# Ledger of designs, part 8: VH-VL binders against q9hk44

Target 1, 202 residues: q9hk44
Amino acid sequence: MNSRIMFIGGVPGVGKTSISGYIARNTDIDIVLSSDYLREFLRPFAPQESHLETSVYDAWKFYGDMSDDNIIRGYLDQARPIMGGINRVIARALANGEDLIIESLYFVPDMMDEMVLKNAFLAYVYIDDPDLHRSRLEDRINYTHRNSPGSRLAAHLKEYRTIMDYSMDMARGRGIGLYSTDDYALARQRLLDDFRKFVDRR
Below, E stands for the ipSAE of ESMFold2; O stands for the ipSAE of OpenDDE; V2 stands for 0.75 times the mean of E and O plus 0.25 times the DockQ between their complexes.

## First folded at step 1 (VH-VL)

Design ut11 (framework fv_utomilumab; at its last look DockQ between E and O 0.03; V2 from the best seeds 0.00; counts 0 for: pae E 17.4 > 2, placed apart)
Fold by ESMFold2, look of step 2:
Structure ut11 (fold): chain C 202 residues (1-202), chain A 120 residues (1-120), chain B 108 residues (1-108)
Amino acid sequence: as target 1 above (202 residues)
Amino acid sequence: EVQLVQSGAEVKKPGESLRISCKGSGYSFTSYWISWVRQMPGKGLEWMGKIDPSDSYTNYSPSFQGQVTISADKSISTAYLQWSSLKASDTAMYYCARLGRYYFDAFDIWGQGTLVTVSS
Amino acid sequence: SYELTQPPSVSVSPGQTASITCSGDKLGDKYAHWYQQKPGQSPVLVIYQDSKRPSGIPERFSGSNSGNTATLTISGTQAMDEADYYCQAWDSSTYYVVFGGGTKLTVL
């Protein structure tokens, strides 16, 4: 039987870590990888032009004043080495018949190898309401990242929503499913059902 | 044998132009940044800027932006530091040094230095 | 405009341990490197990636980096260790290379 691969994209605060855990528990997939930790693993080895030493919300500063274009440029520079690694991890899982869930801030369809686009279930999660997004960033310490100061991340809501809007446009252009987590329980059930259908059709 | 070999010492007058060179050998020249570092007499090391010889992208220290030009000719594995109009305050030793592309990289190879003296 | 601060001088007796500090905001989150420069010579890399020695550098040279401070330590100092020492890091927010101001080690 073929590998069951789920690759969930989303910015901080949208609930991708919690959803990944829910999917793992309900599919008995044992391996869940987070790009937050993949990023930390790659930092000592990544090219300096990727700017992985800098938080994603500060990467626009390398290109001038804050603008949507500069925010996206910084994001894509950081994404390049991480997406390269994700491509290899999925290729290994496919070759070995292994199941895998990846949840990632870095979700760039143009950087996905053809075997990822063909063989992985791709989904992008988002929050439509900016006020709800802010509140979830502020509450992050109480949800999944108990030692991460939520007020620090919430100060960068603009950067995160710029990345989110860009990623949603790219996903829409490729027919990748978009899942609003404004209703978390609905979103996780839809993702689970769609993932099961994807696996069944293979 | 990895080496950076710089051009010889220069004695100039204020207002004159100057270009000094740094030639790399024994390695893939386009795989590393080349930085220029100034050391004024009796003073410390000052990073001036760096160039990626593969595409000539440059990154200047704010203190040197607009004061010098860094360039490279990858066909002869050579980087350059250039002034259009020297000042007496440009009197210093100038080093080139190579730097890998990863943030954990250090300057592992240094040129021998080029002494530039600018006096009326 | 990230800055690295070093003491201008450190004096030790031969055989003693010298410690040269390099201070910068959250420097422990970066890699610190150290260069030795003897009079009339080019700088030479003596410690890289906080604590690693290049081939040919004696074991008496060691390094650490934590919090806001990196430290170059020279145990059993010798007269030949008398030199200027510079720390260096990347300022990841600006893509700049940053050197410390240098420390003159005197062995008396």
Scores: ipSAE 0.000, ipTM 0.448, lowest interface PAE 17.4, mean pLDDT 88
Fold by ESMFold2-Fast, scan of step 1:
Parts: structure tokens; sequence; C-alpha cells
Structure ut11 (fold): chain C 202 residues (1-202), chain A 120 residues (1-120), chain B 108 residues (1-108)
């Protein structure tokens, strides 16, 4: 049987951790990986030019003044080694016949190996309403986090939404599904249904 | 019956403007991309670009970027291909085809084609 | 600048097997789709996702895709199968749809 691989992208506050858990429970997939932990594991070994010791919302500072271009440049520097690692993790799961869900802030189709593009269900989750996005970041502990204050992340909403808009543009051109989590219950059901259809089509 | 119906043949002179249409029926029009494909006389298929009718997002081949405009009106399930100033080299058969949302989907439904002839 | 290469023509006798190839760098890592176009008609999807046949397409049509080459195979070829055949994939780096140059199948 072919592996069932789901790779979902999204910025903080869009609910990708909760959605990943929901999909895992409803598909009997036991392995769910977060790029947050992959990033921490990689940090001691990553090239210095990737700036993984710096928060993604500060990485533009290596390029000068804040701008959309510099925010994306900083994001892509960090994405490069992480996406390389994700490619290899997915390749291993495919080789071993393992099912896997990965949820990641770093979601760059141009950095995905062809085997990932062919064999993984790719999806990008987003929040259309910026006020709702800010609210969900501020109240983050009520959804998925216990000791990670959302107010710090809410202060960087602009940087996260710049990354989100860029990621959506990249995904959309490729026919990678975009899922608004403004209605969270609807989004997770659509993702589950579409993932099942993807598996059935192969 | 799922189908795409295109507007009729056009005969134009160089420099004239033109808009041709592709109307979908029998399915949810906003659930599929619509692509435009050119076929010059005796030649193969060339992908020109695509549109998402739900919000009119467009993606063009570099060969056609700036040469044509793709648009859609979801209220009447119709996509359009438009030239501001036709050239003799635009003489071709133009097809519309629907493309599923996912990157692994094929063109499963094609329009009948619109023949555009540009000559003086 | 991803390109798909097809032979310009293939000839077979009625009842023989026709094989039409489509070559592209690492094409087996992408999905290949195949379209049939008869003179004066619109293209018709005959194979999608490498090897799957749409409803209504005869069982004599089959497909494969590995390495750098996708192949459309037509067994027991009939006169009605005379047509141009196009392969299609997408360029993962540019998000563009790419068609092969087409192969004219002659049954004689």
Amino acid sequence: as target 1 above (202 residues)
Amino acid sequence: EVQLVQSGAEVKKPGESLRISCKGSGYSFTSYWISWVRQMPGKGLEWMGKIDPSDSYTNYSPSFQGQVTISADKSISTAYLQWSSLKASDTAMYYCARLGRYYFDAFDIWGQGTLVTVSS
Amino acid sequence: SYELTQPPSVSVSPGQTASITCSGDKLGDKYAHWYQQKPGQSPVLVIYQDSKRPSGIPERFSGSNSGNTATLTISGTQAMDEADYYCQAWDSSTYYVVFGGGTKLTVL
C-alpha cells in the first residue's frame, strides 16, 4: 500500500496544530511532526547564514529596513535547511510505507523535492480576517499552548501575514489547496474529505 | 451534462480588439480553474494561462503575459480571453478547458474551440 | 523552461500495438496525462495520472510513467484511433502547464 502523507503549511495562529490532531485521529495516523521541533533539532547543525537562532519575525533585520521583500528573504533563509530536512523525512516515510502528517510554518513548494510533490497531500491553511488572526494569536493558550504567550506573536502579525500571503501565492499557482480557518470546523472537515479523496485517487 | 461552450468564430483585422468567451454548465463553476490553450494552424497545443473564477486570480505563461487578458464572471459561469490589439500571428484555434483544483488533476472537459482569423 | 518531447509520428498496421513516448527530465516524478485530438475536433482526455483511464475510454488504452519517460500504449489499434496524441505535465518550478509537441498516429 502507498504511504498516506499530509504536509500542511500555515503561520502561527491559524490552527494547524489542532487540525493536524483532528486529521490524525480520524485517519489513524500515529506520527504528527511539527516544524517547530524539527527547527529546534536542526539549530545546532544549521549553517550560520540560515539564521535559525533568530526568530523568523526578526530575520528581515539581516537585510536592512522592514519591507515585504526583506521579510520574505529572512523567511526563505530559514526555510531552506528546514525544507531540506522535511524532504528527507517524507522520503523515509514513503520508502518504509509509513503514514505521516507534517505541519509547518515553512512551506515553500519550490524547495520541495519532486517525490514530495507527487506523493504527499499538500495543503496551506490561512486566516482571511486579520482581526480574527490577531485575536487567535492573543488567545493562543486557549487552543493549543499552555506556557507560550500569544501576545508576543500578535505583536508580529504583520510579518506573519506577509509570509502567509507569499505562501498562498506560491501554493495557489500550483493547485495546492488553500483552506480558510475563519470557520475552523468547516476547514478541518474539508481538509479531511480532500485528504481522503487524494488517497483514493492514487 | 457537464460542458464548456465557447463563442463562435471571429474574423478580424490587425489592430482590432476582441474578446471570446467560454461558458460552463452542469457543474460548480467556481470549483475548477479554467485554462486557455492556443493551437496555431497545423501546430500543437500551447498553454496560455488559467483563472480561478471564484476570485479571478490569474496565472499566465510567460509567452502570453501582457499579450492577452484572461477574466471571468462567476455570476454567469463564463470565462473570457481578450486582446487589446490583434496581430496576424494570433490566427489560431483557441480552446478553453477546465482543470481540477489539485496539482495532480488533468483537463477532463474541453470547449469546442473558437477559431480566430486575423488578416487584412 | 521545462520541455516534453514526443516523436512527431508513429505508424502501425490495424490490430498492432502502438506505443507513443513522452520524455522529460524526471518525468516519472510528475503526473503525466494524455489527450487524443482527431482532425477538426477538441482534445479528449484518454489517460490521466500516468495510468488511469476515464470512464468511456476503451480498455485497449493504457499508460505508464517512470524515470524520464511516460508511454501511452494502444493495443489492437483501430482506424478510429488515428489522431494526434499530446502528453501533458506541469513544471513544478514555474507552476506552468506543459504540453508535448504531439505525435501523429497513422494506422495503415
Scores: ipSAE 0.091, ipTM 0.663, lowest interface PAE 5.2, mean pLDDT 88
Fold by OpenDDE, look of step 2:
Structure ut11 (fold): chain C 202 residues (1-202), chain A 120 residues (1-120), chain B 108 residues (1-108)
Amino acid sequence: as target 1 above (202 residues)
Amino acid sequence: EVQLVQSGAEVKKPGESLRISCKGSGYSFTSYWISWVRQMPGKGLEWMGKIDPSDSYTNYSPSFQGQVTISADKSISTAYLQWSSLKASDTAMYYCARLGRYYFDAFDIWGQGTLVTVSS
Amino acid sequence: SYELTQPPSVSVSPGQTASITCSGDKLGDKYAHWYQQKPGQSPVLVIYQDSKRPSGIPERFSGSNSGNTATLTISGTQAMDEADYYCQAWDSSTYYVVFGGGTKLTVL
């Protein structure tokens, strides 16, 4: 297989959209997909139990009181149909030898086929500093989401941090690289370098 | 030069405690995992567990879970394998090996091994 | 538990091609790595990610992986290639590292 595929995970505010664009520009990969759009695409058809009509930060409400466990449950419910779609998209790209970058809030490698996992570069980006994370959420309006107030998402920092911690733990368990974007420039360069190494045929 | 240097051979009695070390040099120690691999006399390689030296996150093989402790001191680029109470059956060669951050990475650097002999 | 199975021994004459297999359930969907270990020495990575060769490893070493079997191939086998060879992969369920039982390659 000659396709170059990167699947990058991260909660809002970590810079996954920007870094994906950076990678795309530096690797001449033209197609970059976002799970935000995939989510919208699937919403009319998604199972009710996925609760895709609800924001991920509110998904815990279907399980009762706010808790880390319920936050993750809600997250996973939404992730299931989206990850299924992502898995198929990547599989298609692989089959056709197409280059592709997918950035996603939903990052659950356990929901992907082994063949897909083997042939795609998976990475998870995160922020260590909660205050920096908050500020980046608030500043989204100035960068990637120009018509969406960041204050709304910043109010749900806890939920995102919970999901991030869960995702990081899963990623580590699976041997997926973690990239702190506290130093964004360093992170994107490291990610680019690692991606190039991955796709390099030796 | 990238290398892992392990501590010297150990001769112990059953019931004694032991900690052996693996020191990395020539690379960023916290950028790679360290694994410990056991090889009993005349036998194959057995993965024991691994550690991320950056924060000491550990993962053990079920066969070694609770039997040994893997730790690291990133300030001196050193990983450790330790027993609280050795058994004769712990007699083996123990290797540390460097592992990249990704599941598709291999053990590209190995220590020279530490022979541990446990006998009455 | 996930297991990798290797033949305990393989024999070849100098100049012949040696093939060492490693079998596991859907191993082709995983990355297989190979290590060479000579007596009294540490293991050495000879093939990684199914077919990639580290620098310093002779070109006569190659690897493939499909279905349930990974194969280490040594073309033009030399006396110095006599060693134990181990395959290695990750358990996709537990994400533990798994080694094969090892194959002793004898060069006759």
Scores: ipSAE 0.721, ipTM 0.895, lowest interface PAE 0.7, mean pLDDT 94
ESMFold2 (binder alone), look of step 2: mean pLDDT 93; pTM 0.952
ESMFold2-Fast, scan of step 4: ipSAE 0.090; ipTM 0.659

Design ut2 (framework fv_utomilumab)
Fold by ESMFold2-Fast, scan of step 1:
Structure ut2 (fold): chain C 202 residues (1-202), chain A 121 residues (1-121), chain B 108 residues (1-108)
Amino acid sequence: as target 1 above (202 residues)
Amino acid sequence: EVQLVQSGAEVKKPGESLRISCKGSGYSFTSYWISWVRQMPGKGLEWMGKIDPSDSYTNYSPSFQGQVTISADKSISTAYLQWSSLKASDTAMYYCARLGYDFWSGYPDYWGQGTLVTVSS
Amino acid sequence: SYELTQPPSVSVSPGQTASITCSGDKLGDKYAHWYQQKPGQSPVLVIYQDSKRPSGIPERFSGSNSGNTATLTISGTQAMDEADYYCQAWDSSTAHVVFGGGTKLTVL
């Protein structure tokens, strides 16, 4: 196969959107899809039990008190239809010989089709330092979410870091590359180099 | 056939500079990272760092950051390991190895013959 | 940082099965790779991705990896198998190669 497919996971504030744009520019890949818009597309058709009408940081409320287990349960409910859609989008790109970058909050290796696991470059980006993560979320609110009140996403740092820790454990279990964006310049260069080598090894 | 050929043994005094080489052949040199591995006499393997020959990007083990410099010249398919000021504790066998990898992991798959570096007064 | 532990030595008689272990936190969720190093020689990859043999490596070499422990198994061990054996994993968070401390296999 000649398709160059990159699927990058990460929670808000870790820089996955910015990195995706950097990789696209440096590889001449024209299509970059965000799971935020895929989620909106799926909402009219998603099963009620997926709770896509609810913010991911509130989805634990359907399971009782806040706990890491309930946060993950809410996340996985939302992930299921979105990951199903991502599997289909990647399969189509592969069938047509098309290049594609997907960046997504929803990144669940157990929900990925074998076709995706074998043919896509998979990477998970994270921030190790919680204080840096909080600062990046505050910057994100100011620059990328004009209609959001200040610090709204930063107020849910605990929920996002619970999802991040869970996703990193799953990625590590599958040998999926983990890229710290505490040093953003290093992370973007490593991802670019690793993606180029992945493509060359095919 | 993939081959990595290293420069010959070196005998140096403390404080001297040194650069040893590793020349790859039989594969696309810029498509694989090159790793350097140290083995002190009678001891195990210690991974020092790696270089991407396509753009000379380096990544070092914390123990070797600032102690050595790894470089490459892709025009002659050669990677280098360099010391600005050798110490007696640098006495060791140094291996270069091509970093093989899959989607999930990296592993040295082809190794050079090694360069013995002896540092004594 | 990530660490791999091996026993320092293992002894077997010729024709017996040798077993060399490598332990690390959740190592079974990673790939383990194995190298053989004979005196005065470079390391040679004998097993990659837990259980795969490179071309030219005898069938008596096999590997497994589960939980926290990876195992290199040499069936019908021969005198020529006497060597140091190193396990290796990949720390994907740093993109670093991690070696175990090595195991000396004695065949007597």
Scores: ipSAE 0.006, ipTM 0.455, lowest interface PAE 13.0, mean pLDDT 87

Design ut3 (framework fv_utomilumab; at its last look DockQ between E and O 0.54; V2 from the best seeds 0.00; counts 0 for: pae E 9.2 > 2)
Fold by ESMFold2-Fast, scan of step 1:
Structure ut3 (fold): chain C 202 residues (1-202), chain A 122 residues (1-122), chain B 108 residues (1-108)
Amino acid sequence: as target 1 above (202 residues)
Amino acid sequence: EVQLVQSGAEVKKPGESLRISCKGSGYSFTSYWISWVRQMPGKGLEWMGKIDPSDSYTNYSPSFQGQVTISADKSISTAYLQWSSLKASDTAMYYCARHEGYSYGYEDFDYWGQGTLVTVSS
Amino acid sequence: SYELTQPPSVSVSPGQTASITCSGDNLGDKYAHWYQQKPGQSPVLVIYQDSKRPSGIPERFSGSNSGNTATLTISGTQAMDEADYYCQAWDSSTAHVVFGGGTKLTVL
């Protein structure tokens, strides 16, 4: 296993797509996969109980009120088939000596093989300041998702931040690094440096 | 030179409070986690918990959750282990040790403090 | 709770190869680290990430980790190697560091 594999987690608005591109460019890794497209590919074939036809910010509705517990239940239902797919994609890349970056809303290390956790670099990116997060979601809606009306994603900031907090707690508990993109330039450089150290340490 | 220097030996009675310290020098203190490890007389090593000094996030072993408090003051590069009420069973050598926390399984403790002997007797 | 099992003691004559094992469920899927502790001293990292030596550790120290067992191997064992040896791994399911019970290595 000579592969350089990075799996970057983060909710919408935190800059995970942009940081993934920066890392790819600076490490000469040609393949960057987004869980948005992996989800869409899996959607016709996913188990019904995963509720992939429902937006992640609405998935709590299958469990009752909009509590943190129900938001996480809905998120985990959707995460299960997606994480299963990601685990297999990474395992294949490791077996074949291929380099790969995956950026994903769905980030559940508990749903991955430990051999994958041992041999791939996992990182979680987040925004500490909720007002900055809201601002970046509004900018994303206006400039990258033109058919998305007004503040639609920003209206679901609560659901995204509940998922973010859950993901951060899991990442820290499993020895996975957290990178605050409140200072985007610092975060991307730290992530690049840590990924290079990871590769050298193997 | 990287060093972790711990506070001196303590002799206490049951029910007393205690805080021991671990001061890091020669490196960026907030770039490494600090773990506390207990070694009871004649026994093996037991991991108690760890702290990220950059934001004071703590992670405890289930056996030590609620029994001790781990804290840090990054302005003086010092981590602490504290008891509100000591028991005779807390008699042990306590070590601090550092590790990088940027990847899964990187809890290899490359530098250790010299240890603080805590004796609790009446 | 995840547990790492080591033999309590291993005896070897000077110049012989000592092997100290550390057993845990699917330990090869985790990183194993090894520490040497001499009486009255702090532990010293002798092997990290299964098989790597820190600077200053003699090349006669080596490690391996596969399946359920990690092994610390000391070739040409010397009297100065007499110590307690501890293995260590990270348990992702409980999110904590686990140490083995330790092995006392006696050189004659």
Scores: ipSAE 0.674, ipTM 0.854, lowest interface PAE 1.3, mean pLDDT 90
Fold by ESMFold2, look of step 2:
Structure ut3 (fold): chain C 202 residues (1-202), chain A 122 residues (1-122), chain B 108 residues (1-108)
Amino acid sequence: as target 1 above (202 residues)
Amino acid sequence: EVQLVQSGAEVKKPGESLRISCKGSGYSFTSYWISWVRQMPGKGLEWMGKIDPSDSYTNYSPSFQGQVTISADKSISTAYLQWSSLKASDTAMYYCARHEGYSYGYEDFDYWGQGTLVTVSS
Amino acid sequence: SYELTQPPSVSVSPGQTASITCSGDNLGDKYAHWYQQKPGQSPVLVIYQDSKRPSGIPERFSGSNSGNTATLTISGTQAMDEADYYCQAWDSSTAHVVFGGGTKLTVL
């Protein structure tokens, strides 16, 4: 049917979890999935040497010294199985005429099935100002993760911004919308408006 | 009224430089990508590359990477296609066309320029 | 890498139905778009998103897309429909635009 599917990408601290909740409330979409929890589901079923056992900010260590290339290689290795699962979840929602919001650290357009690219509203959220990004990571307990302080994550800002810059370049090449959340309230409203336009134009 | 108006026909010699233009009007220029499309005499349509005028990000067909430069000046709603050194094999009709970015699920070319004929010969 | 294949020509008698095919791997999983080009003119969008007609395109133009094949169908074909027709889709691996090779429609 005419499933309403939103797939929001972004690294930690950019506000994708809060935005997905805002969109869900304003569209009456009941199901919101986070790749953080999808990753946890996959860990027990990854039977060999699995890059899923490490945090994304440590995944470069499988390839040697810290470098942009090794950060991206580690990210992509983690992304492959998770993106495979996301493709199947969206395909099911489309086949059943069901609405769905997915928010994900793992947002790799080259790994998206054609059905996803054709039928889902795709958006990538980012923060332009690195100092604001760091402060958002440190303040996560006040937004969405009340018992998981962001100080550990903020120590890995370099890794997250490397992944963010890579993801933005790949998204831009396909014309996927990039949304700065430096002004969070404006960004979430712009995303809601654009999602509604996407749904209406079909 | 959405309109893409291209610069006029060009007759050039091999080795010369050339820049042709595509001016958009009647819409928000930075809201759409511009692609350039080549059509050699008697042949089909070949996609050359695209530009997002909002930030000038470009993406080229492998066949044209390094052969041409695509650029835009959003302050005057104009996209450009440029050669630093023309070859006789560059003789063709060149079209600009607009399309939405992928996030809106619409990747058709709804409006085309009138074409710019480029002839390269001694 | 992604390739769209069209027959080089199709001939029909006036009033009959013309069908122009466009073949590509898993083309039915993406949108196919169709353009008409008459001699000396720019291409004109006639079908988008597999089967939708832009404003001003006659109802005798229709489209479908499933499996590996998209089809442009012109019912009640008229002499003014004589043109080259191109299909278009996107190469997912590169985000590049791909055109079919074109089909010359001849009426009588």
Scores: ipSAE 0.010, ipTM 0.614, lowest interface PAE 9.2, mean pLDDT 87
Fold by OpenDDE, look of step 2:
Structure ut3 (fold): chain C 202 residues (1-202), chain A 122 residues (1-122), chain B 108 residues (1-108)
Amino acid sequence: as target 1 above (202 residues)
Amino acid sequence: EVQLVQSGAEVKKPGESLRISCKGSGYSFTSYWISWVRQMPGKGLEWMGKIDPSDSYTNYSPSFQGQVTISADKSISTAYLQWSSLKASDTAMYYCARHEGYSYGYEDFDYWGQGTLVTVSS
Amino acid sequence: SYELTQPPSVSVSPGQTASITCSGDNLGDKYAHWYQQKPGQSPVLVIYQDSKRPSGIPERFSGSNSGNTATLTISGTQAMDEADYYCQAWDSSTAHVVFGGGTKLTVL
């Protein structure tokens, strides 16, 4: 297999959209998919129990009071149909020898096939500093989401950080690289370098 | 040139503590994981655990969890393996080895230390 | 825990082809790596990611991996190839590294 596949995870505000674009431009990969759009695509057809009509930061409400456990349960419910789709998309790209980058809030390697994990480059990007994270959420309007005020998302920082912590733990458990974007320039360069190494070894 | 240089042979008694070292050179130390591997006399290779020197994250084999401590000092590009209380059964050759840590299947050890012989006897 | 099984020994005459197997559940869905170790020396990586050969390793070394079995093949085996060989993979669920029990290759 000679396809170049990158699957990058991260909660809103960490810079995964921007960094994915950076990687694409520097590797001449033309196709970049976002789970935001995949989510919209799936909403009309997704199982009711996935609760895709609800924002991820409100998904805990289906389980009762706000708690870390309920936040994660809600997150996983939404992740199931999306990850199933992402897994199939990557499998197809691999089978056809296509280059592809996928960036996603939903990052659950446990829901992916071993063959996909073996043949794709997985990475999770995060922010250590909560204040910086909040700031970046608020500033999204100045970058990738020009018509969407970031204040709405910043109000749900707790939920996002809970999901981030869970995702980071899972990534570590699967030997997937973690990339702090506290230093964004360093992070994107490191990710690009690692992806190139991945490709070069194939 | 990439090198992993380990500390010298150790002769210890049961109950004593010990820390052996593995120093990396010729590469970015924080860009690779370090694993420790035990080889008892006349036996096979046993993976003990690994560390990401960049943030000191560790992952231990179930057989060695709680039995040893793996650590690293990235300021001097050195990884450590330590015992709080040695046993005679700890007598073995210990290797450090590096591997990539950023991708699935990149756990191949491309460079190894020369090994540290640890002998524990009363 | 995930386990890898190797034959304890394999014998081959000079010039013949040696094959060393490594078995594990769905090993073909993982990457298998191989190491050579001679007496009194550190292990040396001879095959990585199933079939890739590091720089400096002779072309007579090759590898394959499918189903539940990875295979290290040494064509035109030479006396210097006599050594212990270990396969290695990892548990994808825990990221634990796993070695096979090792195979002693004797060149007769």
Scores: ipSAE 0.637, ipTM 0.867, lowest interface PAE 1.0, mean pLDDT 94
ESMFold2 (binder alone), look of step 2: mean pLDDT 93; pTM 0.950
ESMFold2-Fast, scan of step 4: ipSAE 0.641; ipTM 0.849

